# VH-VL binders against q0aze0: the designs that were tried, part 333

Target 1, 268 residues: q0aze0
Amino acid sequence: MKIILVNNRFKENTEKKAQEIAGQLSALNVEVIIDNGLDEPYAGTVDFIMVLGGDGTMLRAARRYGQRAIPVLGVNMGTVGFLSNIEINELAEYLPLILREEYSLEARMMLEVAVFQQQSLLTRVFCLNELLLRSNSPRMLSFALEISGQKLEPYRGDGLIVSTTTGSTAYSLSAGGPIADPQLDAFIVTPVASHIINKRPLVVSPEREISLHLLEEREAIIGIDGQIKMDFGAENRVLIKRAPHPLLMVNLKAKPFFTSIDRSLQRQ

## First folded at step 14 (VH-VL)

Design BB6 (framework fv_ragifilimab)
Fold by OpenDDE, second read of step 15:
Structure BB6 (fold): chain C 268 residues (1-268), chain A 122 residues (1-122), chain B 113 residues (1-113)
Amino acid sequence: as target 1 above (268 residues)
Amino acid sequence: QVQLVQSGAEVKKPGASVKVSCKGSGYTFTGYYMYWVRQAPGQGLEWIGVINPDSGGTTYNQKFKDRATMTVDKSISTAYMELSRLRSDDTAVYYCARGHEYETYLDYFDLWGQGTLVTVSS
Amino acid sequence: DIVMTQSPDSLAVSLGERATINCKSSQSVLYDYDNKNYLTWYQQKPGQPPKLLIYWASFRESGVPDRFSGSGSGTDFTLTISSLQAEDVAVYHCQQYYRTPLTFGQGTKLEIK
């Protein structure tokens, strides 16, 4: 068995723990690759991905490895989040199950985000949570939203979020989007500070494609999972569709989503 | 002076990996896309991929998607291109190249590194 | 993928004479929205990296002599050197940036006759 341990290079505690876990796994004749983000994604075949840290680390892991259809386990290290399944203190208990591949998988839809300059593809990224289009100035954006070729009325506001159901509890939630069952595949389109009062979040079929472009020559930014940023101008287009592969999240422990959400909201 | 300086020539065996570096100076490193292009001896140019030095976003030529990896270290204004599972036909001069003005996102190149010869031989 | 084909592969031209290099794309690189051809030419001297020469099919990069000109539209493009100079000995490459993957011609070697 070969396992990738993904941690955050900026979190020393996660790096230390990754080394410790690597040692333990090696003692059990498991080959271990540590990915702390300093190096390129491991190109070789692996059987399992263990993410040590919070949601941010999971998002990075998803972008790096999600397309490879490898089971991904989130191991929380004292942070509040939605993407971890077990706590670091529980790892020893569940390690035998991991090694015996006695776990269930939950497929989470990812976004495929493509940014274009006319017909030229500038970048393509897979992401677990959301794409954000936002103004890079105090001025509001004017942008066009198309869903499967259907042109909606122009949007005016600070921006727009296109999120997965997984991402519904992330920035989309802060922007007033609905909480979605992570077992549901759907796009959530949430306006950010829309000038139009009646602009409501949209729940869109994963079979549809979403396109965005600016209607004015203004400075904007595309954000992906809150970690990737790129400039976005009038000559650019963004196309969003369901990624061809979901992220395969490992379920070792039952985690009641709705009760967890209720508790999390109560704490805020 | 605005320039891209690449790492030195490499000699590798088939199956090995090579990592070429490209350091930008004289301009805002994160303000321009960085492209990688190679040229086999006596052949034309071949696009490998592009990276956004600020965000880390990448796009690869499908031909190299499984073997090439582009990264950046913003702290030292350096881009990296690693090519794995090398074979003889990977022998080429590898170039980093800066795209046109960042705001235009045009995929032609106004600044080039001096090139890095990578020789793959048994 | 858009295939770029240059012609000829090599040519020799006398000093002071006109040099003509052709580049054909397998599909149009003209964008209807802005009516621009997404085609560039590079000059590559021996032992050096390519140098940007022409962009959008007919626009000279800063510092490029007036004797260089680009023309054409759609699928057929031409680089012309009106009066060949000794320093113009190089390999010339056309490239499309209409869509990814970015593709180049095979190059044309220009020598002095």
Scores: ipSAE 0.000, ipTM 0.446, lowest interface PAE 16.0, mean pLDDT 90
Fold by ESMFold2-Fast, scan of step 14:
Structure BB6 (fold): chain C 268 residues (1-268), chain A 122 residues (1-122), chain B 113 residues (1-113)
Amino acid sequence: as target 1 above (268 residues)
Amino acid sequence: QVQLVQSGAEVKKPGASVKVSCKGSGYTFTGYYMYWVRQAPGQGLEWIGVINPDSGGTTYNQKFKDRATMTVDKSISTAYMELSRLRSDDTAVYYCARGHEYETYLDYFDLWGQGTLVTVSS
Amino acid sequence: DIVMTQSPDSLAVSLGERATINCKSSQSVLYDYDNKNYLTWYQQKPGQPPKLLIYWASFRESGVPDRFSGSGSGTDFTLTISSLQAEDVAVYHCQQYYRTPLTFGQGTKLEIK
């Protein structure tokens, strides 16, 4: 068995914990690859991915490995999060189940994002939560939104979020988007505008293709899962569609989504 | 093992073009953005542009947009920067540099080529 | 364009003393979506390409001595060498990667007094 341990090199003691876990797995004849999230991802065949950290580390792992159809387990390192299944102090208890492949999988849709500079493809990335288009200045953006070739009335505001259902509790929620069951497949399109009336979030089929471009030159930025940042100007366009493969999340114990989000929303 | 190796020094006349090469080895060439930076004698660093080695997609500093062309040849893990209509003030050391984080567009540079001196004189 | 300004242009410091180099950006390079400052510091010795020292304003690159540290946020940044060694004689450059065009400071030449 070959397992990738994804950790966040910027979090205190995470590297030490990853080395400790790697030693335990090696003692059980498991081959371990350590991935700090920044260097080149491991290109070989692997059987399982264990993510050590919070939601940010899981988003990074999903971007790097989510399209390979490999089971991914989120192991929480003490921060609040929605994408982990077990806590680090529970790992020893669940390890025999992992090694015997005795777990269920939950499929989570992902986005495929392609950003163009004029006619040139600048980047093609996958993400689990969302793409955020926003102004980088006090001035509002004017931009075009097309859904499967249907041109909507121009948008004016601070920006737009295109989210998965998993991302419904991330930036889309902060912008007034709905809370979605992450077991549903859908895009959630949420405007970022505090004073624009009559623009509502849209919930659309995951088979739709969404495109965005600016109608006038402004300083704008696109952000992907809060981790990838790119300039966005009038010469740019972005195309968003459902990724070919969902992220396969390991479920070792029941984690109640609705009670967790309800508890979180009571926070001031 | 991981390195960027650039072509040798060039001497050009005003109005000519120069094409500098940068060969990557020891890493997945298409997985990291490639940047071009120059430094005139005794001056600071100046960014020319960035290329995605996988797609060939480019972003140029507007100062160089009309004269610079960045390309890649994936089969030999080599990036090129061609600068046309050379002026004497284009005399500089030209560097290629690789972004530090895998598949990251706006990035800092951990791996640099050794530099290529381009001298433009009568 | 984001303009990067370093101060001083040159600095002479005695061996074992602290060296401080400042970098100011014309606009904030702090991105609130990821809470990171898109600022880096490079060391450049004569005849050599720049070498990465500090990224994300305060993170030290692997292999860089612990006497080097970066601090600051938003528009004002500082590179500190706590106890200057002879091998630290170099030109130091700050750079922003918040927005294209990517821009560098003019450089600060550090010399032994």
Scores: ipSAE 0.763, ipTM 0.883, lowest interface PAE 1.2, mean pLDDT 90

Design BB60 (framework fv_ragifilimab)
Fold by ESMFold2-Fast, scan of step 14:
Structure BB60 (fold): chain C 268 residues (1-268), chain A 122 residues (1-122), chain B 113 residues (1-113)
Amino acid sequence: as target 1 above (268 residues)
Amino acid sequence: QVQLVQSGAEVKKPGASVKVSCKGSGYTFTGYYMYWVRQAPGQGLEWIGVINPDSGGTTYNQKFKDRATMTVDKSISTAYMELSRLRSDDTAVYYCARGDEYETYLDYFDLWGQGTLVTVSS
Amino acid sequence: DIVMTQSPDSLAVSLGERATINCKSSQSVLYDYDNKNYLTWYQQKPGQPPKLLIYWASYRESGVPDRFSGSGSGTDFTLTISSLQAEDVAVYHCQQYYSTPLTFGQGTKLEIK
């Protein structure tokens, strides 16, 4: 059995904890690769991915490894998030079940994001939560949205979010988007601070292709899962579609979505 | 041929509501944003809001959001602006104006209605 | 809000002479990325709606006579009529479309001396 331990080097003591867990797994004849985010993703075949950290660390793991169809377990080391399944102090209890593959999997859709400059592909990335297009200046954006070749009326405002259902509780929620059951597959299109036109969030089939481009020269950026940022200008186009593979999330402990979101909304 | 035609003058008492209409003809009504602007006697122009005739989406000047309502009836290419709880200082000529073309222009107005005088007096 | 201030409030100019109307914005309406000034000028004759003259501070609308020109950048803008004709008697309004709410100057009344 070969396991990747994904951790955040910048969070206090996570590197030390990753080393400790790696030693425990090695004693059980498990091969361990540690990914702290500084090097290229591990290129070899692995059987399981264990993410040590919060939701941000899980988003990084999903971008690096989510398309490989490998089970991914979120292990929280602090405040409980939406993407973790167990707490670090529970790991010893659940480790035998992990090694015996006694768990269920939840499939979570991902986005494929392709950014073009004119006719040339600049980059292709995958993400679990969302793509954000936003203004990088006080000036509002004017931009075109196309859904499966259908051109909508121009959007004017601070930006737009294209989210998975998993991302419905992330930035899309803050921008006024709906809360979606993550077991559903859909794109959620949520306007950001539309000052000129009052636009509604859209819930769209995950089989659709979504295209965005600017109608005027403006300073804009594209953000991916809140972690990758790219300049976006009028010569750029972005194409968003369903990624080829969902992220396979490990379920060891019952964590009903509705009670989790209800608790979160009462506190914030 | 390309024109915006507004409803006729209105006289209202304080506290009443007024609804002004604006009919577009000679162009694709849903291809352009529709703006509402007013002008009190001897004063400058004041922006009320904008509506997308295709989607019905609206943005209001914060000053008017609690009293103004913009709507569209696409079947007759007509936009409406209703202003409630009228005060004497709402006496003005109310204009509709055509703005943003899909690919080119934002918030300047190449076509205006003739204006509707709304007088608010006891 | 961006406050637009025109000067003078009223102006009398003889036929054939140059008329100059000024418009000042409380903050810059020049967008650095596209290097355009988000400023328009309208002409309004008595009993009529405003008519677009100039957009992007200096671009003349189709059908507007060459004697009308716009100039300026950032916060200070000028509308110039190089040789006043009788039909130019009107109120002139500047407008910014850099940010919402959209705002207009108070207007400048141009009359023949």
Scores: ipSAE 0.000, ipTM 0.382, lowest interface PAE 15.6, mean pLDDT 84

Design BB61 (framework fv_ragifilimab)
Fold by ESMFold2-Fast, scan of step 14:
Structure BB61 (fold): chain C 268 residues (1-268), chain A 122 residues (1-122), chain B 113 residues (1-113)
Amino acid sequence: as target 1 above (268 residues)
Amino acid sequence: QVQLVQSGAEVKKPGASVKVSCKGSGYTFTGYYMYWVRQAPGQGLEWIGVINPDSGGTTYNQKFKDRATMTVDKSISTAYMELSRLRSDDTAVYYCARGPEYETYLDYFDLWGQGTLVTVSS
Amino acid sequence: DIVMTQSPDSLAVSLGERATINCKSSQSVLYDYDNKNYLTWYQQKPGQPPKLLIYWASYRESGVPDRFSGSGSGTDFTLTISSLQAEDVAVYHCQQYYSTPLTFGQGTKLEIK
């Protein structure tokens, strides 16, 4: 059995804990590859991915490995969040189940984001939460939104978020988007500080293709999962569609999604 | 060890060009935006521009747009900033700096190079 | 351009005493969408590059001592060092990242006396 252990090297305590866990797994005849974010993603075949950290570390792991159809387990290291399944103090208890493959998998859709310069592909990335199109200055954007070939009236505002249902509790929520059951597959299209009255979030089929481009020369950026930033100008076009593979999240114990959200919203 | 290491001090004559390098190590070079900032002797900091090391996409401060060129060589995790048609008032320490890990639209700097002194004199 | 103005230009404070540095922006750096102030503070010691202290006007960077705090909103911001230590002698710079071009204050030199 070969496991990738995804870690945030820049958190001193987490790095030491990752080395400790790697040693324990090696003692059980498990081959461990540590990914602390410094190198390119491990290119070889692996059986399981264990993510040590908060939601941010899970988002990075999903971008690096989410398209490989490998089980991914989020292990919380102290930061509460929506993407971890067990806590570090519970790992020893659940490790025998992991090694015997006695767990269920929850499929979470991902986005495929392709950015073009006219006809040339500049970059292609995958993400678990969302793509954000945002003005990089106080000036509002004028942009075109097209959904499966249907051209909407031009948009004017600070930007737009295209989110998965997993991302419904991230940036989309802050921009006024709905809370979505993560068991559903859908795109959530949420406007950011629209200057047009009655612009509403849209919930559309994950089979749709979404296209965005600027109608005027403006300084804008594309943000991916709050972690990747790309310049976006009038000569660029972005195409968003459902990624070929969902992220396969390991479920070792039932998660109370709705009660967890309810408590988080009442707290802050 | 996460660090940015810049090339050594340069002395140039007015009208010449200078190219400063900045090598990243200890982190995924293409995962973070690279910024260039300068500081004239005894003065404040002045932003020159930013480059995406993955795509090569750039945004320049308009003050420098006609003279500055930012590039990246991903194979050696190195960013470059070239400033042409140098004037005496371009004498400054030039820094490369990295944006923060956790947010894409944040233009502040959690890691800095040691700086490169560029002196422009006749 | 958003102009950043710091005051005072220089400040001398005794060890263990409170130091206060001010930064004013010519326009608001508060963004309505996320209700955040796009303002940072850096510490720069002689011969060294700047070091990040505070981001989002009041959030302390990891590893920065809790005697450093940032406050303010909109156009008026303050960096406070509650009990000055010898290693705090430096030039302090504020920066806005609300809009391009990114701009910095002129710097405040903090000395012991």
Scores: ipSAE 0.000, ipTM 0.440, lowest interface PAE 14.0, mean pLDDT 85

Design BB62 (framework fv_ragifilimab)
Fold by ESMFold2-Fast, scan of step 14:
Structure BB62 (fold): chain C 268 residues (1-268), chain A 122 residues (1-122), chain B 113 residues (1-113)
Amino acid sequence: as target 1 above (268 residues)
Amino acid sequence: QVQLVQSGAEVKKPGASVKVSCKGSGYTFTGYYMYWVRQAPGQGLEWIGVINPDSGGTTYNQKFKDRATMTVDKSISTAYMELSRLRSDDTAVYYCARGSEYETYLDYFDLWGQGTLVTVSS
Amino acid sequence: DIVMTQSPDSLAVSLGERATINCKSSQSVLYDYDNKNYLTWYQQKPGQPPKLLIYWASYRESGVPDRFSGSGSGTDFTLTISSLQAEDVAVYHCQQYYSTPLTFGQGTKLEIK
């Protein structure tokens, strides 16, 4: 058995804990690859991915490995989040279940994001939460949104978020988007500080293609899962569609999504 | 092991074109963005552009957009930067540099080529 | 375009003393969604390409001595060498990678007194 341990070397104690866990797994005859985010992703075949950290570390793991159809387990290391399933102090208890492959999987849809300079592809990336288009200056944007060939009336405002249902509790929520059951497959399209009061969030089929481009030259940026940042100008276009494979998240214990989000909304 | 090796010095006349090569080795060439930067004698660093070695997609500094062309040949892990209609003030050392983070467009540079001196004189 | 300005243009410091180099950006290079400063420091010795020292304003590149440190946020950044060594004589450049075009400071030449 071969496991990738994904960690963030810049978080306190995370690198030390990753080395400790790698030693424990090696003692159990498990081959361990450590990915701390600095080098390219491990290219070989693996059986399991263990993510040590908060939601940010899980988002990085999903981008790097999410399309490989490998089980991914989020292990929380003290940071409250929505993408972990167990706490680090519970790992020893659950490790035998992991090694016997006694767990269930939850499929989470991902986005495929392609950014073009007209017809030239600048980048293609996958993400778990969202793409954010926003102004990089105090000036509002004027931009076009097209859904499966249907051109909507122009948008004016600070930007737009195209989110998965998993991302519904991230930036989309802050911009007034709905809370979505993460078991649903859908795109959520949420305006950011629209000057047009009646521009509403849209919930659309994950089979649709969404495209965005600026109608006026402005300083704008796109952000992907809060980790990839790119300039976005009038010569750029972004195309968003469902990624070919969902992220396969490991469930070792029940995590009640609705009661968890309810507490978060009521308690600051 | 991991390195960028550039082509040798060039002497050109005004109006000519120059094409500088940059060969990567010891890493997955298509997994990291490639940047081009120049430095005139005694001056600071000036960014020319960036290319995605996998797709060939490019972003140019507007100052160079009408004269610079960046390309890649994936089969030999080599990037090229061609600058046309050369002027005497194009005399500079030209560097290729690799982005530090895998598949990251806006990035810092952890690996630099040795530089290629291009001299433009009549 | 984001303009990067370094101060001073040149600096002479005695061996073992502290050297401080400043870098200012014409607008913030702090991205509020990832909370990172898109600011980097390079060291350049005569006849050589620049060498990465500091990235994300304060993270030290592997192999760089701990006497080098970066600090600051938003528009105002500092590179500090706590105890100058002879091999530290070089030109130091700051760079922003927040937005294209990528831009560099003019450089600060560090010399031994």
Scores: ipSAE 0.781, ipTM 0.892, lowest interface PAE 1.1, mean pLDDT 91
Fold by OpenDDE, second read of step 15:
Structure BB62 (fold): chain C 268 residues (1-268), chain A 122 residues (1-122), chain B 113 residues (1-113)
Amino acid sequence: as target 1 above (268 residues)
Amino acid sequence: QVQLVQSGAEVKKPGASVKVSCKGSGYTFTGYYMYWVRQAPGQGLEWIGVINPDSGGTTYNQKFKDRATMTVDKSISTAYMELSRLRSDDTAVYYCARGSEYETYLDYFDLWGQGTLVTVSS
Amino acid sequence: DIVMTQSPDSLAVSLGERATINCKSSQSVLYDYDNKNYLTWYQQKPGQPPKLLIYWASYRESGVPDRFSGSGSGTDFTLTISSLQAEDVAVYHCQQYYSTPLTFGQGTKLEIK
């Protein structure tokens, strides 16, 4: 068996734990590769990905490995989040199940985000949570939203979020989007501080495509999962569709989503 | 305009070294893997290695691990590939190529430099 | 290493006719669960760098004409040009990105008959 341990190089506690776990796995004749984000992703076949840390680390892991059909387990290390399945102190208990491949998988839809300059592709990214279009100035944006060729009325506001159902509990939630069952496949289109008060979030079929572009010569920013940023201008277009491959999240421990949400909301 | 511009053609003797440059423009240089690929005359493409322009992390084809060195100067959005102990069979067009955003890990290339011909002859 | 073998090495096709290029990998580049193949096709015209045509075996890159199509799964793949145009004269390359080292086919030269 070959396992990738994904952690965050900027979090020393996860580095130490990754080394410790690697030693334990090696003692069990498991081949281990540690990915702390410093080096390029491992370009080989692996059987399992273990993410050590919080949601941020999981998001990065999803971008790095999610396009591959590899089981991904989130192991929480004392942070609050929605993407981990077990706690670090539970790993020893569940390790035998992992090694025997006795677990269930939950497919989570990802976004395919393509940013263009005219007809030229600037970047293509797969992400688990959301794409954000926002103004790079205190001024509002004017932008066009098109859904499967249907042109909506122009949007005016600070920005727009296109999120997966997984991402519904992330920035979309803070912007007033609905909480979605992660077992659903759907886009959530949430306006950010829309000038039109009645502009409501949209729940869109994963079979549709979403296009965005600016209607004025202003500078904006594209954000992906809150970790990647790029400039976005009048000459750019963004196309969002369902990624061709879902993230395969490992489900070792029963973790009721709605109960977790209630708990998290009460803490705020 | 999004583009990669490489340095000019090189003529080297066997045993010498060559360093090819690749300057990116029109995009965030540090946000994408930079790949190096070569093509001998009339032959197919051969992968040399990849570098993360932000972290400096590299991975080489084992065939070139002992002779190839990839570096970057982020301040001028330029990647470099140096090949040492040149042989006649190193004669090829050398390309830099951009992958997708580096955290996406899609190892196909949507942007290429114009190529740099390196000729190794006595 | 995964060895990529294209066939034929060269072919001539009349204008307006179908061109077919094959690519075989020494091992499967298909991942389970979603049937996604880590295979790409490039077009290279004389004196130019390669140009991306197809990725994931069957997805056309933006701007690529619909006469180009990719098919296949596992170890056997095909690039098809439904109606050959004059501008399609080029060398075509397949590449796997399933694992390192990244490897390419030897190329197929397509000419007009």
Scores: ipSAE 0.007, ipTM 0.468, lowest interface PAE 10.6, mean pLDDT 90

Design BB63 (framework fv_ragifilimab)
Fold by ESMFold2-Fast, scan of step 14:
Structure BB63 (fold): chain C 268 residues (1-268), chain A 122 residues (1-122), chain B 113 residues (1-113)
Amino acid sequence: as target 1 above (268 residues)
Amino acid sequence: QVQLVQSGAEVKKPGASVKVSCKGSGYTFTGYYMYWVRQAPGQGLEWIGVINPDSGGTTYNQKFKDRATMTVDKSISTAYMELSRLRSDDTAVYYCARGLEYETYLDYFDLWGQGTLVTVSS
Amino acid sequence: DIVMTQSPDSLAVSLGERATINCKSSQSVLYDYDNKNYLTWYQQKPGQPPKLLIYWASYRESGVPDRFSGSGSGTDFTLTISSLQAEDVAVYHCQQYYSTPLTFGQGTKLEIK
């Protein structure tokens, strides 16, 4: 068995813990590849991906490996999050189940984001939570939103979020979007500080294609999962589709979504 | 050994073009953005542009957009930067560099080629 | 375009003493969504390409000695060498990667006093 162990070496001694766990796995005849996020993703075949950290580390792992149809387990190292399944102090208890492949998988849709400079493809990236289009100046944006070729009335405001259902509890929620059952596949389109009172979040089929471009020359930014940044100007266009493969999340321990989100919102 | 190896020094007359090559080895060539930067003698660094080696997509510094062309040959893990209509003030060391972040072209450079001196004189 | 201005143009410091180099951007390079400063520092010795020292304003590249540190946020950044060694004689460049075109400071030449 070959496992990728994903960690963030710059977060609170996680590098030392990753080395410790790698040693334990090697003692059980498991081949371990450590991914600290400092180099390109491991290109070889693997059987399992274990993510040590919080939601941010899981989002990075999903972008790196989510399209490979490999089971991904989130192991929490401290802060309570939505994307981890077990705590680090529970790992020893669940490790035999992992090695025997005695777990269930939950499929989570991902976005495929393609950003063009004029006619050329600058970047293609996958994400688990969302794409954010946002103004980078005090001036509001004027931009066009097309859904499967249908041109909506121009948007005027600070920006727009295109989210997965997994991302419904992330930035989309902060911008006034709905909480969505992660068992559903859908795009959630949430305006950011719209100047038009009747601009509402939209919930659309994941089979649709969404495109965005600016209608005026403005300074704007595209953000992905709160971690990736790109310029966005009048010569740019972005195309958003459902990614070819969902992220396969490992469930070792029951984690009721609605009870968890309700408790989280009460604390905020 | 992860490295970028550039072509040798060039001497050109004004009005000519020059094409510099940059061969990557020891890493997945299509997995990282490739950047071109130049440095005139005794001066600072100046960014020319970036290319996505996988798609061939490019973004140029507006200063060079009319004269610079960046291309890639994936089969030999080599990037090229051609600069046309050369002027004497194009005399500089031209560097290729690899970005560390594979998901965006807004990046810093962890790996640099050795540089190619291009001299433009009458 | 974001203009990067370094100061001083040249600096002479005695061995073992602290060296401080400043870099100012014409607009903020702090991105509030990820809370990162898109600023890096390079070291360049004669006849060599630049070498990465500091990224994200304050993170040291692997293999870079502890005496090098980066600080600052938004528009004002500092590279500090706490105890100058002979091998640190070089030109130092700051770079922003917040937006295209990617831009560099003019460089600061560091030499032994």
Scores: ipSAE 0.740, ipTM 0.871, lowest interface PAE 1.3, mean pLDDT 90

